VHH binders against Uncharacterized protein AF_1994. Designs and how they scored, part 12

Target 1, 207 residues: Uncharacterized protein AF_1994, of Archaeoglobus fulgidus (o28285)
Amino acid sequence: SVTVGHTTVYYTNVPDAKAEVLAGYLQEEFGFTSDTDILLSMSGNEYEVRIPSSYSSPSEVEESFKVYFALLASRVSEEVFFGSPVKLVLVTHQNDELFAVKNQYSFEKAGRVFVYFKGVDREQAFNLANYLESLVGENYDWDVIFEQSEGVYHVVPFVGINDASELTPEMENSYQSMATELEDVLGGDVVVHLVNFEGYEVAAFEG
Key: E = the ipSAE of ESMFold2; O = the ipSAE of OpenDDE; V2 = 0.75 times the mean of E and O plus 0.25 times the DockQ between their complexes.

## First folded at step 4 (VHH)

Design d4 (framework vhh_8k46_1)
Fold by ESMFold2-Fast, scan of step 4:
Structure d4 (fold): chain B 207 residues (1-207), chain A 118 residues (1-118)
Amino acid sequence: as target 1 above (207 residues)
Amino acid sequence: AVQLQASGGGFVQPGGSLRLSCAASGRTFSYYAMGWFRQAPGKEREFVSAISSSGGSTYYADSVKGRFTISRDNSKNTVYLQMNSLRAEDTATYYCAAGWGSRTYDYWGQGTQVTVSS
């Protein structure tokens, strides 16, 4: 096994160096203050990472955590395993499965703006990240999904409002302007979808 | 990772009001459910209030329902507890906590003392 901080990775069929990088990555990500055992293995061509929790049943896993865990799988794939397939499994203290996700996105960032992308090129994702970072500054934490479907770019920023009733006219004007400006940045038709941290769409704006 | 710092406690007379703040650091705050707990001298820690990650669901202990209001601002990584109509029995150290479940909290902040006394 290998230990970084309070994170110990137990591994089979994986190089020592990758286990050590994972240990450091998860220690930084979760900030564990008590000893935590991570199980790492290779299943086919996919890395499986089992992360323990205090939950005892799948029904206890909140929707917001499922959203976060899916995004984390994409970052672990890109930043720890060089884009290799990754499955993250949330487990009980007895190692029983509670929730599992596979990486769905590639990943780029600018400052603390994190862009999870699929069906677009990396340069477009990097340009989007830089554009968004220019609006909020280098110290603003932001998760954004970026996809292309049927010739339209879909930009999906996660926002701290519960539903459409919390939208102000100023917010509506700002996101409408963003959709319009992004058509120049990305070079095509854009729709900006606001989603809350439970993964529900709040509003959409066409450029 | 997230770290939590509670503040806003102090001395207030019965019937008064205080607003507690819980400042968070770390990217994952907006995905966490947040809770307020309190512990009075010689008592066990007790649940006070909770709010879902989106703020769409709130929960209150019977002892504070109608008097306390929990809210959050994910753009500022902050959770608030507005305490109205304070009573001597509300005297306690108040803690904020974060977690992935509605009452399964993995991260705890330092407390802030609230004293309600004439």
Scores: ipSAE 0.412, ipTM 0.692, lowest interface PAE 2.2, mean pLDDT 89

Design d5 (framework vhh_8k46_1)
Fold by ESMFold2-Fast, scan of step 4:
Structure d5 (fold): chain B 207 residues (1-207), chain A 123 residues (1-123)
Amino acid sequence: as target 1 above (207 residues)
Amino acid sequence: AVQLQASGGGFVQPGGSLRLSCAASGRTFSYYAMGWFRQAPGKEREFVSAISSSGGSTYYADSVKGRFTISRDNSKNTVYLQMNSLRAEDTATYYCAAGYGSRYYSPSEYDYWGQGTQVTVSS
């Protein structure tokens, strides 16, 4: 096993160096202050990472955590395993499965703006990340999903408004302007979808 | 990783009001449920209130229902506890906590804890 901080990774069929990188990555991501055992294995070309929780049943896993966990799977794939397939499994203290996700996105960033993308070029994702970072600065934490379907680019920033009733005219004008400007940045039709942290769409803006 | 800073405590007379704030740093805050717990001298930490990540679900201990209101502003990474009609038995150190769910009312189910803020209700 390898330990970084309070994170200990137990591993089979995985190089020692990869287990150590994962231990450090999860220690920084979760900030564990109590000793935490992570199980890491590989079958075929897929890495499985089992992360313990205090939950006792699947019904206790919040929808927002499922959203976060899916995004985390994509970052672990990209940043720890160089884009190799990853399955993250949330488990009980007895190692019983509560929730599992596989990486769904590639990942790019600028500052603290994190872009999770599929069906688009990495250069387009990088350009999107830099554009968004230019609006908010290098110290603003922001998660954004970026996809393409049928020639339309869908940009999905996670926002702190809970529902459409919290939209101000200033916010509506800002996101409408963003959708219009992104058509030049990305080179096609754009729709900006505002989603809350439970994954519910609260508004959409066409460029 | 999340760091939490609780503030807004102080001395207040019975029947008075206080608003506690819990400011968070770290990317994951907006995905976490947030809770308020309190601990009086000689007692275990007890549940006060919790709020889901979106704010769509709120939970209250029976002792504070109708008097306390929990809310959050994810744009500011902050959760609030508005305390009205305060009683002597509300005297405690109040802690904010972040975790992956609000289904548990036990302190042990929360992953991140702020430093407490003292509330004293006394004439």
Scores: ipSAE 0.183, ipTM 0.565, lowest interface PAE 4.3, mean pLDDT 87

Design d6 (framework vhh_8k46_1)
Fold by ESMFold2-Fast, scan of step 4:
Structure d6 (fold): chain B 207 residues (1-207), chain A 123 residues (1-123)
Amino acid sequence: as target 1 above (207 residues)
Amino acid sequence: AVQLQASGGGFVQPGGSLRLSCAASGRTFSYYAMGWFRQAPGKEREFVSAISSSGGSTYYADSVKGRFTISRDNSKNTVYLQMNSLRAEDTATYYCAAGFGSTYYRESRYDYWGQGTQVTVSS
């Protein structure tokens, strides 16, 4: 096993160096202050990372955690395993599965703007991250999904409003302008979808 | 990683008001549900209030319902507890906590805890 801080990774069929990087990454990500045992294995071409929780049943897992965990799977894939397939499993203290996700996206960033992307070029994702960072500054934490479907670019920023009733005219104007400007940045039709931290779409804007 | 710092406590007379703040550091704040708990000397920690990640759901202990209001500002990574009509029995150290899960009243559902802020209500 390998320990970094309070994070101990127990592993099979994985190089020691990868287990150590994972231990450090999860120690930083979760900030564990109590000893935490992570199980890491590789089957075929996929890494499985089992992360314990205090929860007892799948019904206790909040929708916001499921959203977060899916994004985390993509970051672990890119930043720990160099883009290899990853499955994250949230488990009970008895190692029973509560929730599992596989990485869905590649990952790029500018400052603290994190772009999770699929079906687009890495350079396009980097350009998007830099554009968004230019609007909010280097210290703004922002998660954004970026993908292409049927010839349209879909940009999906996570926002702090719960539903459409919280949209102000100023917000509507800002996101409409963003959708229009992004058509020049990305070189195609763009739709900006605002989603809340529980994964529900609250509004959409066409460029 | 999430670190929590509660502030805003102090001394007030019965019937007074205080607003507690819980400042979070770390990117993941907006995905966590947040709770407030309190502990008086020699007593177990008890649930006060909780708020979902989006702010769309709030929960209150019967002892504070109608007097306390929980809210959050995800752009500032902060949760607030507005405490009105304070009573002597509200005297305690107040802790904020962050976690995932649906059982908002259970201390064990919260993964991260702040150091606390003291509230004293006395004439």
Scores: ipSAE 0.413, ipTM 0.693, lowest interface PAE 2.6, mean pLDDT 89

Design d7 (framework vhh_8k46_1; at its last look DockQ between E and O 0.01; V2 from the best seeds 0.00; counts 0 for: pae O 9.8 > 2, placed apart)
Fold by ESMFold2, look of step 5:
Structure d7 (fold): chain B 207 residues (1-207), chain A 122 residues (1-122)
Amino acid sequence: as target 1 above (207 residues)
Amino acid sequence: AVQLQASGGGFVQPGGSLRLSCAASGRTFSYYAMGWFRQAPGKEREFVSAISSSGGSTYYADSVKGRFTISRDNSKNTVYLQMNSLRAEDTATYYCAKGFGSLYSDSAYDYWGQGTQVTVSS
């Protein structure tokens, strides 16, 4: 096993160095203050990472945490395992499965703007990340999904409102302007979809 | 590394008020429920209050209902605890925690760093 801070990774069929990188990554990501045992294995070409929690049953896992966990799977795949397939499994302290996800996206970033992308090339994801960072600065944490469907770019920022009733005219104007500007940045038709942290769309703006 | 920093404690007379703040350093604040816990010397840590990730649901221990109000500002990665009508029994070190399990148990919360001391005395 290997320990970084309070994170101990027990592993099979995985190089020592990757287990150590994972331990450090998860210690920084979660900031565990109690000793936490992570199980890491590889079967075929897929890494499996089992992360304990104090949830008692699947129904107790918040939708917002499931969204976060799914995004984390893509970051772990890219940052720790060089884009390899990853399955993250949320478990009880008795190692009973509560929730599992596989990485669905590739990952790019600019400052603290994180772009999770599929069906677009990495250069386009990089252009989007840099554009968004230029708007919000180096210290703004922002998760954004980016994909293309039927010739249209879909840009999906996570936002701090829960439903459409919280949308202000200022927000509408700002995101409409962003949708229009992104058509120049990306070189095609754009729709910006605002989603809450449970993953539900609250508004959309065509460029 | 420090992830959560509680502040705003102090000395106050019975019936007084304090407002605690907890600043988070991680990008994941908006995805997590947040909680406040407290521990008096020689006692076990106990649940005080919790708030859902969206801020739409709040929870309180019976001993603080009607006197304490939890809130959050996800744009500032901060959770607050407004404490009114303070009593000697509220004297404790207060800790904030980022949820990673059931909302009512301190074993379900991920927390980091020092708490902030609240002392209520005549």
Scores: ipSAE 0.290, ipTM 0.660, lowest interface PAE 3.5, mean pLDDT 87
Fold by ESMFold2-Fast, scan of step 4:
Structure d7 (fold): chain B 207 residues (1-207), chain A 122 residues (1-122)
Amino acid sequence: as target 1 above (207 residues)
Amino acid sequence: AVQLQASGGGFVQPGGSLRLSCAASGRTFSYYAMGWFRQAPGKEREFVSAISSSGGSTYYADSVKGRFTISRDNSKNTVYLQMNSLRAEDTATYYCAKGFGSLYSDSAYDYWGQGTQVTVSS
C-alpha cells in the first residue's frame, strides 16, 4: 500500500507510481483528517477506485454528491490516469457499494474554472475555461460542462440557485451576455444552461 | 478542499437570540450536506443541526428542535444557524462541517473549520 497524509491506497494490478499519485490527489481533493483506506484495481483497461463513506445505504446518498462524484471521475481519469477509463465507487466502511459512476468527460481548466467536455475540441474547452476565468478571476471555483450537439454548443455552468424563482434581472442579463459573447469565442451557436448542484436545469440562455 | 469559517458568536442573556454564519470557500461546498456541531468546555462534541445540499431537508438534535433553525445560501457559500430562546446549556464553541454520510453522525463529518464561541450568561 502507499500513504499520503491520511489517505492510504491498497492496490492490485496497478503500478506503484500511479497508486501514489492517486493517494496524493484524493488527500488534496477531500482533505481527509481521519485515516481513509482507498481500494484501487485495474480490470482490462479500466481503473476502479473505491472510496469509503459513512453512508449506510444507497438511498442516503444525496443527488448533489452523485453529481460531484461523476465530475470527480472525469478529473481522476484525466489527472491521475492520463485519460484512461475510470470507475469511481462510493462504498460503506464494509466495502459494500452505495453508488458508482464512470468517467463521462475529458477535462481542462484555467485557474480554478474546471471544464468537463465531450464532443468538442480540447482547444475549444481550453478557450472556454480561459474566457470564464477572465470573468471571475483565478481564485473562483467553478464547474462547467461543455458539449456539442446538432451543431450547437451547450455550456452548462453549475450555479448556487436552486430554481428559477431565485434568478434576478442582473443574473439574467449577465448570462444572456455570456451566451452571446461565447458565440464569438467558440465560433458557433451557443446555449448556456444554468444547473443547480443537484444537476437540474434552472434556466437557459441562447446567444 | 473546502475551507470553513464560523462567525456570529458572542455573549447573550438567557432567552436571547444569535445568528451564526459559516462562510465556505472551495469547490465542493455546494455538493455537500452541511452540519453544525458544538463543544462545551470539558464535554464531547455534539450534533446540533444539519441541512441537505439544496436546503430541502433539515435535521435537528432534540435539545434544540423548535428553538434553532438551519438554512443555507449556496450563491454565497454560506450556512446559517438562527438560535432563539437561548439557555445557559447552549454555551459552547460552535463548528460547521461538511460530511459524506448520515447527517446525524459526528463520524460522517471529516472536515472541521474554525469555531465561534457562544456564551449564554448564567
Scores: ipSAE 0.606, ipTM 0.789, lowest interface PAE 1.2, mean pLDDT 89
Fold by OpenDDE, look of step 5:
Structure d7 (fold): chain B 207 residues (1-207), chain A 122 residues (1-122)
Amino acid sequence: as target 1 above (207 residues)
Amino acid sequence: AVQLQASGGGFVQPGGSLRLSCAASGRTFSYYAMGWFRQAPGKEREFVSAISSSGGSTYYADSVKGRFTISRDNSKNTVYLQMNSLRAEDTATYYCAKGFGSLYSDSAYDYWGQGTQVTVSS
């Protein structure tokens, strides 16, 4: 086992260095304040990371957490395991499975903007991240999904809005402008999809 | 949890039409995008079409553009896929799914309905 802060990673058939990096990564990510045991193992070419939670049943796990957890899987894959497949498993303190997810995106970061991308070049993801960073600065962690389909770039920022009625005219104008500006940045047609933290689409803006 | 029930599949000759329906449970239907995917035997599941929560935006795979039309009725919690000019290569099991995040990857959908079989054959 290896311990960083309050995070202890128990592992088998995994290099010590990987376990240590994982321990540090999860300690920073979750900010554990009490001793927390993580289980790390390999199944084929896939790393399995079992993370305990206070949930007692799968139905208690919030949708927003599931979204967060899914994005975390992509980050862990790239930042801890150098792009190897990762399965994150949320478990009870008795090691019963509550929720599991695999990494689905590559990830690029600019400041506090995190772009999860698939089907697009990393360079484009980086350009998107930089553009968004210029808008929000360093005071906001912003998760954005970035994909290309049928010649259209789809930019999907997670936002703290649950209903379209919550959008002010100013917000609408801002996101419309974003879609238009991104067409210049990315060199193609763009649609911006606002989704809430549970993954529900609130609004869409075409460039 | 959201339950999805797809229907409308069947046998049709090339050039024929089918209309798929997917009914969703719950009270939040108007808040999430819906998508249609399909999987043929021995092939990977592929994106077919998606529609935004409001219905204001629709998206199609190149292979179905001009032939398929996705729509939704939020008052009925239902998404539809009108399939015209069907081809043999459209033969597959079709799945509807509830979207979260992006619209074009199966990883961006968190609830799936049971499949409905579409067979296009002379």
Scores: ipSAE 0.008, ipTM 0.250, lowest interface PAE 9.8, mean pLDDT 89
ESMFold2 (binder alone), look of step 5: mean pLDDT 77; pTM 0.771

Design d8 (from p5k with K98A G99R F103R; framework vhh_8k46_1)
Fold by ESMFold2-Fast, scan of step 4:
Structure d8 (fold): chain B 207 residues (1-207), chain A 121 residues (1-121)
Amino acid sequence: as target 1 above (207 residues)
Amino acid sequence: AVQLQASGGGFVQPGGSLRLSCAASGRTFSYYAMGWFRQAPGKEREFVSAISSSGGSTYYADSVKGRFTISRDNSKNTVYLQMNSLRAEDTATYYCAARYGSRYYSEYDYWGQGTQVTVSS
């Protein structure tokens, strides 16, 4: 096993260096203050990472946590395992499965703006991340999904409002402006979709 | 999981002010609704205030409305409680807490160490 802070990774069929990187990554991501045991294994080309929780049944896992966990799987894939397939499993203290996700996106970042992308060029994702970071600064935590279908770019920033009734005129004006400016940045038609932390769309803006 | 550390408590006279801080570790701070709770000796833990993950919604117990203000700085991973017009009845150990998601009214999952506030002449 390998320990970083309060995170101990127990591993099979994985190099020691990869287990150590994972331990440090999860210690920083979750900020564990109590000793936490992570199980890491590899079968074929897929890494499985089992992360304990205080939940006792699958129905207790909040929708917002499921969304976060799916995005985390993409970051673990890219930043720890260099794009290899990853399955994250949330478990009870008894190691019973509560919820599992596989990575769905590639990942780029600028500062603390994190872009999760699929069906677009990595360079376009990098350009999007830099554009968004220029708006909010290097210290603003922001998760954004970036996809393309039939020449239309879909940019999906996560926002903390629950529904459209919490959308202010200032937010409407800012995101409408963003949709228009992103058409120049990305070189095509853009729709900006605001989603809440449960993954539900609250508004959309066409460029 | 997130580590929380509350600070800024101390001794203050009635009518005085204090600002409490709660520092969070880890990147996921923006996904957590944050709350302040307090517990006086021999009493149950009481809700004081909460702020949504975006900062767009704030909630206050009736006993502190108009006197306390909750705010957050996501660039510093910190939530604040500005306490004005303090009363002897505000004397308690104050705890910050985090819950994943936007709803302040659900059970809180992560708790910080307390910071003691004493209002006395």
Scores: ipSAE 0.006, ipTM 0.329, lowest interface PAE 9.8, mean pLDDT 85

Design d9 (from p5k with Y100F G101R F103T Y105D; framework vhh_8k46_1)
Fold by ESMFold2-Fast, scan of step 4:
Structure d9 (fold): chain B 207 residues (1-207), chain A 121 residues (1-121)
Amino acid sequence: as target 1 above (207 residues)
Amino acid sequence: AVQLQASGGGFVQPGGSLRLSCAASGRTFSYYAMGWFRQAPGKEREFVSAISSSGGSTYYADSVKGRFTISRDNSKNTVYLQMNSLRAEDTATYYCAKGFRSTYDSEYDYWGQGTQVTVSS
């Protein structure tokens, strides 16, 4: 096993160096203050990371945590395992499965603006991340999904409003302007979709 | 990484009010439920209040219901506990924590140092 802070990774069929990087990554990500045991294994080319929780059943897992866990799977794949397939499994203290996700996105960042992308090229994701970071600065935490469908770019920033009733005129003006500017940045039609932290769309703006 | 830091405690007379703040850092704040817990000398840590990531669901211990109000501002990565009609039995060190559930301390995985609240004449 390997330990970083309060995170201990127990691993089978995985190089020591990867287990150590994972231990440090999860210690920083979760900020564990009590000793936490992570199980890491590999089957074929897929890494499985089992992360314990105090939940007793799948129905207890909050929707916002499921959203977060899916994004985390993509970051673990890219930042720890060099883009290899990853399955994150949330488990009970008895190691029973509560919730599992596989990485769905590739990942780019600029400062603390994190872009999770699929069906677009990495250069476009890099350009999007830099554009968004230029608006908010290098210390602003922001998660954004970036996809393309039927010739339209879909930019999906996670925002702190729960539904459309919380949308202010200032937000409407800002995101409408963003959609318009992003058509120049990305070189095509753009729709900006605001989603809340439970993954529900609250508004959309066409460029 | 900057983590959870509770503040706003102090000395107050019975019937008084205090507002506690918990400043958080890190990317996960907006995805997590946040809770307040307290621990009096010689006692176990007990649940006080919790709020879902969206703020749409709040939970209160029976002993504080109607007197305390939990709220959060995700743009500031801060959770608040407004404490009104304070009683001597509210005297404790108050802690904030990130959690996967909204109700019990065993469901929370991070704890700061806490802020001391003393209710006494």
Scores: ipSAE 0.413, ipTM 0.706, lowest interface PAE 2.1, mean pLDDT 87

Design e1 (framework vhh_8pnl_2)
Fold by ESMFold2-Fast, scan of step 4:
Structure e1 (fold): chain B 207 residues (1-207), chain A 117 residues (1-117)
Amino acid sequence: as target 1 above (207 residues)
Amino acid sequence: QGQLVESGGGLVQPGGSLRLSCADAGRTFSYYAMAWYRQAPGKERELVARISSGGSTNYADFVKGRFTISRDNAKSTLYLQMNSLKPEDTAMYYCAKGFGSTSYDYWGQGTRVTVSA
């Protein structure tokens, strides 16, 4: 096993160096203050990472955590395992499965703006990340999904409002302007979808 | 790193008000449920209030109507507005984050609230 801070990774069929990087990554990500045992294994080409919780059943897992966990799987794939397939499993203290998710996106960033992308090239994702970072600065935490379907670019920023009633005219104008400007940045039709941290869409803006 | 930093405690007279703050240095604040706990001298730690990522709140019976929990996801900050304070509210108040009501990490150094007679 390997320990960083309060995170101990027990591993099978994985190089020592990969287990050590994972231990440090999860210690930084979760900031554990109590000793936490992570199980890491590899089957075929996929890494499985089992992370314990005090939940007793799948119904107790909050929707916002499932959203977060799915995005985390994509970052673990890119930043710890260099793009290799990853399955994250949330488990009970008895190692019973509560929720599992596989990486779905590639990942790019600028400052603290994190872009999770699929069906677009990495350069477009990098350009999007830099554009968004220019609007909010290098110290603003922001998660954004970026994908293309049927010739339209979909940019999906996670926002701190829970429903459309919390939208201000300033926010509406800002996101409408963003959708219009992104059509030049990305070179095609753009729709900006605002989603809350539970994964529900609260508004959409066409460029 | 997700370390919680608390502020706002102090000495107040009965009937007074205080606003506690808890700032999360990590980027995950907006996805987590957050809670305020308290521990009075010689007593067990108890849940005061909880707020989900989406803003759904739950309060202990002894604070209902007097305390309001809220969050600002853009600032990664949790608040507890405490009104009509009573001597019985004297305690160390702790900020916690975690996976629902049973999995809080109890991070935070605590902030002391004293309500004098």
Scores: ipSAE 0.557, ipTM 0.781, lowest interface PAE 1.3, mean pLDDT 88

Design e2 (framework vhh_8pnl_2)
Fold by ESMFold2-Fast, scan of step 4:
Structure e2 (fold): chain B 207 residues (1-207), chain A 117 residues (1-117)
Amino acid sequence: as target 1 above (207 residues)
Amino acid sequence: QGQLVESGGGLVQPGGSLRLSCADAGRTFSYYAMAWYRQAPGKERELVARISSGGSTNYADFVKGRFTISRDNAKSTLYLQMNSLKPEDTAMYYCAAGYGSRSYDYWGQGTRVTVSA
């Protein structure tokens, strides 16, 4: 096993270096203050990472945590395992499965703007990340999903409003302008979808 | 997640009010359920209030009707509005984030609340 801070990774069929990088990554990500055991295994090209929780049943897992866990799977795939397939499994203290997710997106970033992308070029995702960072600065945390469907680019920033009733005219004007400007940045039709941290769409703006 | 920083504690007379804040500069705040715990002198740490990412709340029986937990995900800040304070509310107050109703990681130093006549 390897330990970084309070994170100990137990691993089989995985190189020592990969286990050590994972231990450091999860220690930084979760900030564990109590000893936490992570189980890491590999079959073929897929890595499975089992992360313990105090949940007792699948129904206790919050929707917002499921959203976060799915985004985390994509970052672990790219940043720890260099794009290899990853399955993250949330488990009980007895190692029973509560929730599992596979990496769904590739990942790019600029500063602290994190872009999770699928069905688009990596260069387009990098250009999107840089554009968004130029608006908010290098120290602003932002998660954004970026996809293409049927010739339209869908840009999906996570925002702090829970529903459409919290949308202000200033926000409407800002995101409408963003949708229009992104058509030049990305080179096609754009729709910007605002989603809350539980994964529900609260508004959409067409460029 | 980033380090949690509690503030707003102090000395107040019975019946008074205080507003506690907990700030987090980290990306994960908005996805995590957040909670306020307290530890009174000579007692175990106990849950005061919990709030989900979407704003659903639950409260310990001893604070219902007096305390209000709230969050501002855009500012990555958790609040506890404490009204009608009693001497038995005297404690160190801690904010915590976690991904389980029975498990929260504590990352702050806490803020002290003293209620005395």
Scores: ipSAE 0.473, ipTM 0.749, lowest interface PAE 1.9, mean pLDDT 88

Design f2 (from w4 with Y98T S100T E104D; framework vhh_7w1s_2)
Fold by ESMFold2-Fast, scan of step 4:
Structure f2 (fold): chain B 207 residues (1-207), chain A 116 residues (1-116)
Amino acid sequence: as target 1 above (207 residues)
Amino acid sequence: QLQLVESGGGLVQAGGSMRLSCAASGFTFRYAMGWHRQAPGKQRELVAKITGGSTAYDDSVKGRFTISRDNTKNTVYLQMNSLKVEDTAVYYCAAGFTYTSKYDYWGQGTQVTVSS
């Protein structure tokens, strides 16, 4: 096994170096303050990472956590396993499965702005991440999905607004400005879609 | 609706310890979360902040308070050690959900009273 902070990774069919990287990655990501055992295995080209929780049953897992966990799978795939397929499994303290998800996106970042992308090139995702980081600074956490469809770039930042009634004039002006500026950054038509932490769209702004 | 629910406040004697908990419903834990406090007759101030694995503290509590999170539980904790009478305040959990670098969501607050 390998331990970083409070995170211990037990692993089978995985190189020691990758287990150590995973241990450090999850210690930073989750900020564990009590000893936590992570199980890591590999079959074929898919890595399975089992992460324990205080939940007792699948019905207790919040929708927002499921969304977060799905995005985390894409980051673990890219940042720890060189883009290899990853399955993340949330488990009870007894190692019973609560929720499982597989990576769906490629990943790029600038500071703590995280861009999850598919159907666009990596350089475009890198440019988007850098633009967004220029707005918020190096230390601001932000998750953004980035896709292209029908010749239009779709930029999908996660926000705490549950529905359109919670939009402020400041938010509307800021995201409208962003949509307009991103057309220059990305070189095409842009729509910015605000999604809440449960993954539902609350508003859209055209550039 | 996203909501933050605090627990763990109460009365404690100077030199004692107390842990506050903040349970976040509908929250993506990766985003910045903080503990603020408002003492009688004073403005609300940031006490501790956590983003990812990074923490920041107000000078008045540095070395005495520790902020941490358990993302498998969507919970943020404030461990308060070596409490002083001056730490008496209503403590608020807050989460940042906008790129304007301000907090969007606040808990209801929990009273901490430190007696001599």
Scores: ipSAE 0.024, ipTM 0.370, lowest interface PAE 6.1, mean pLDDT 84

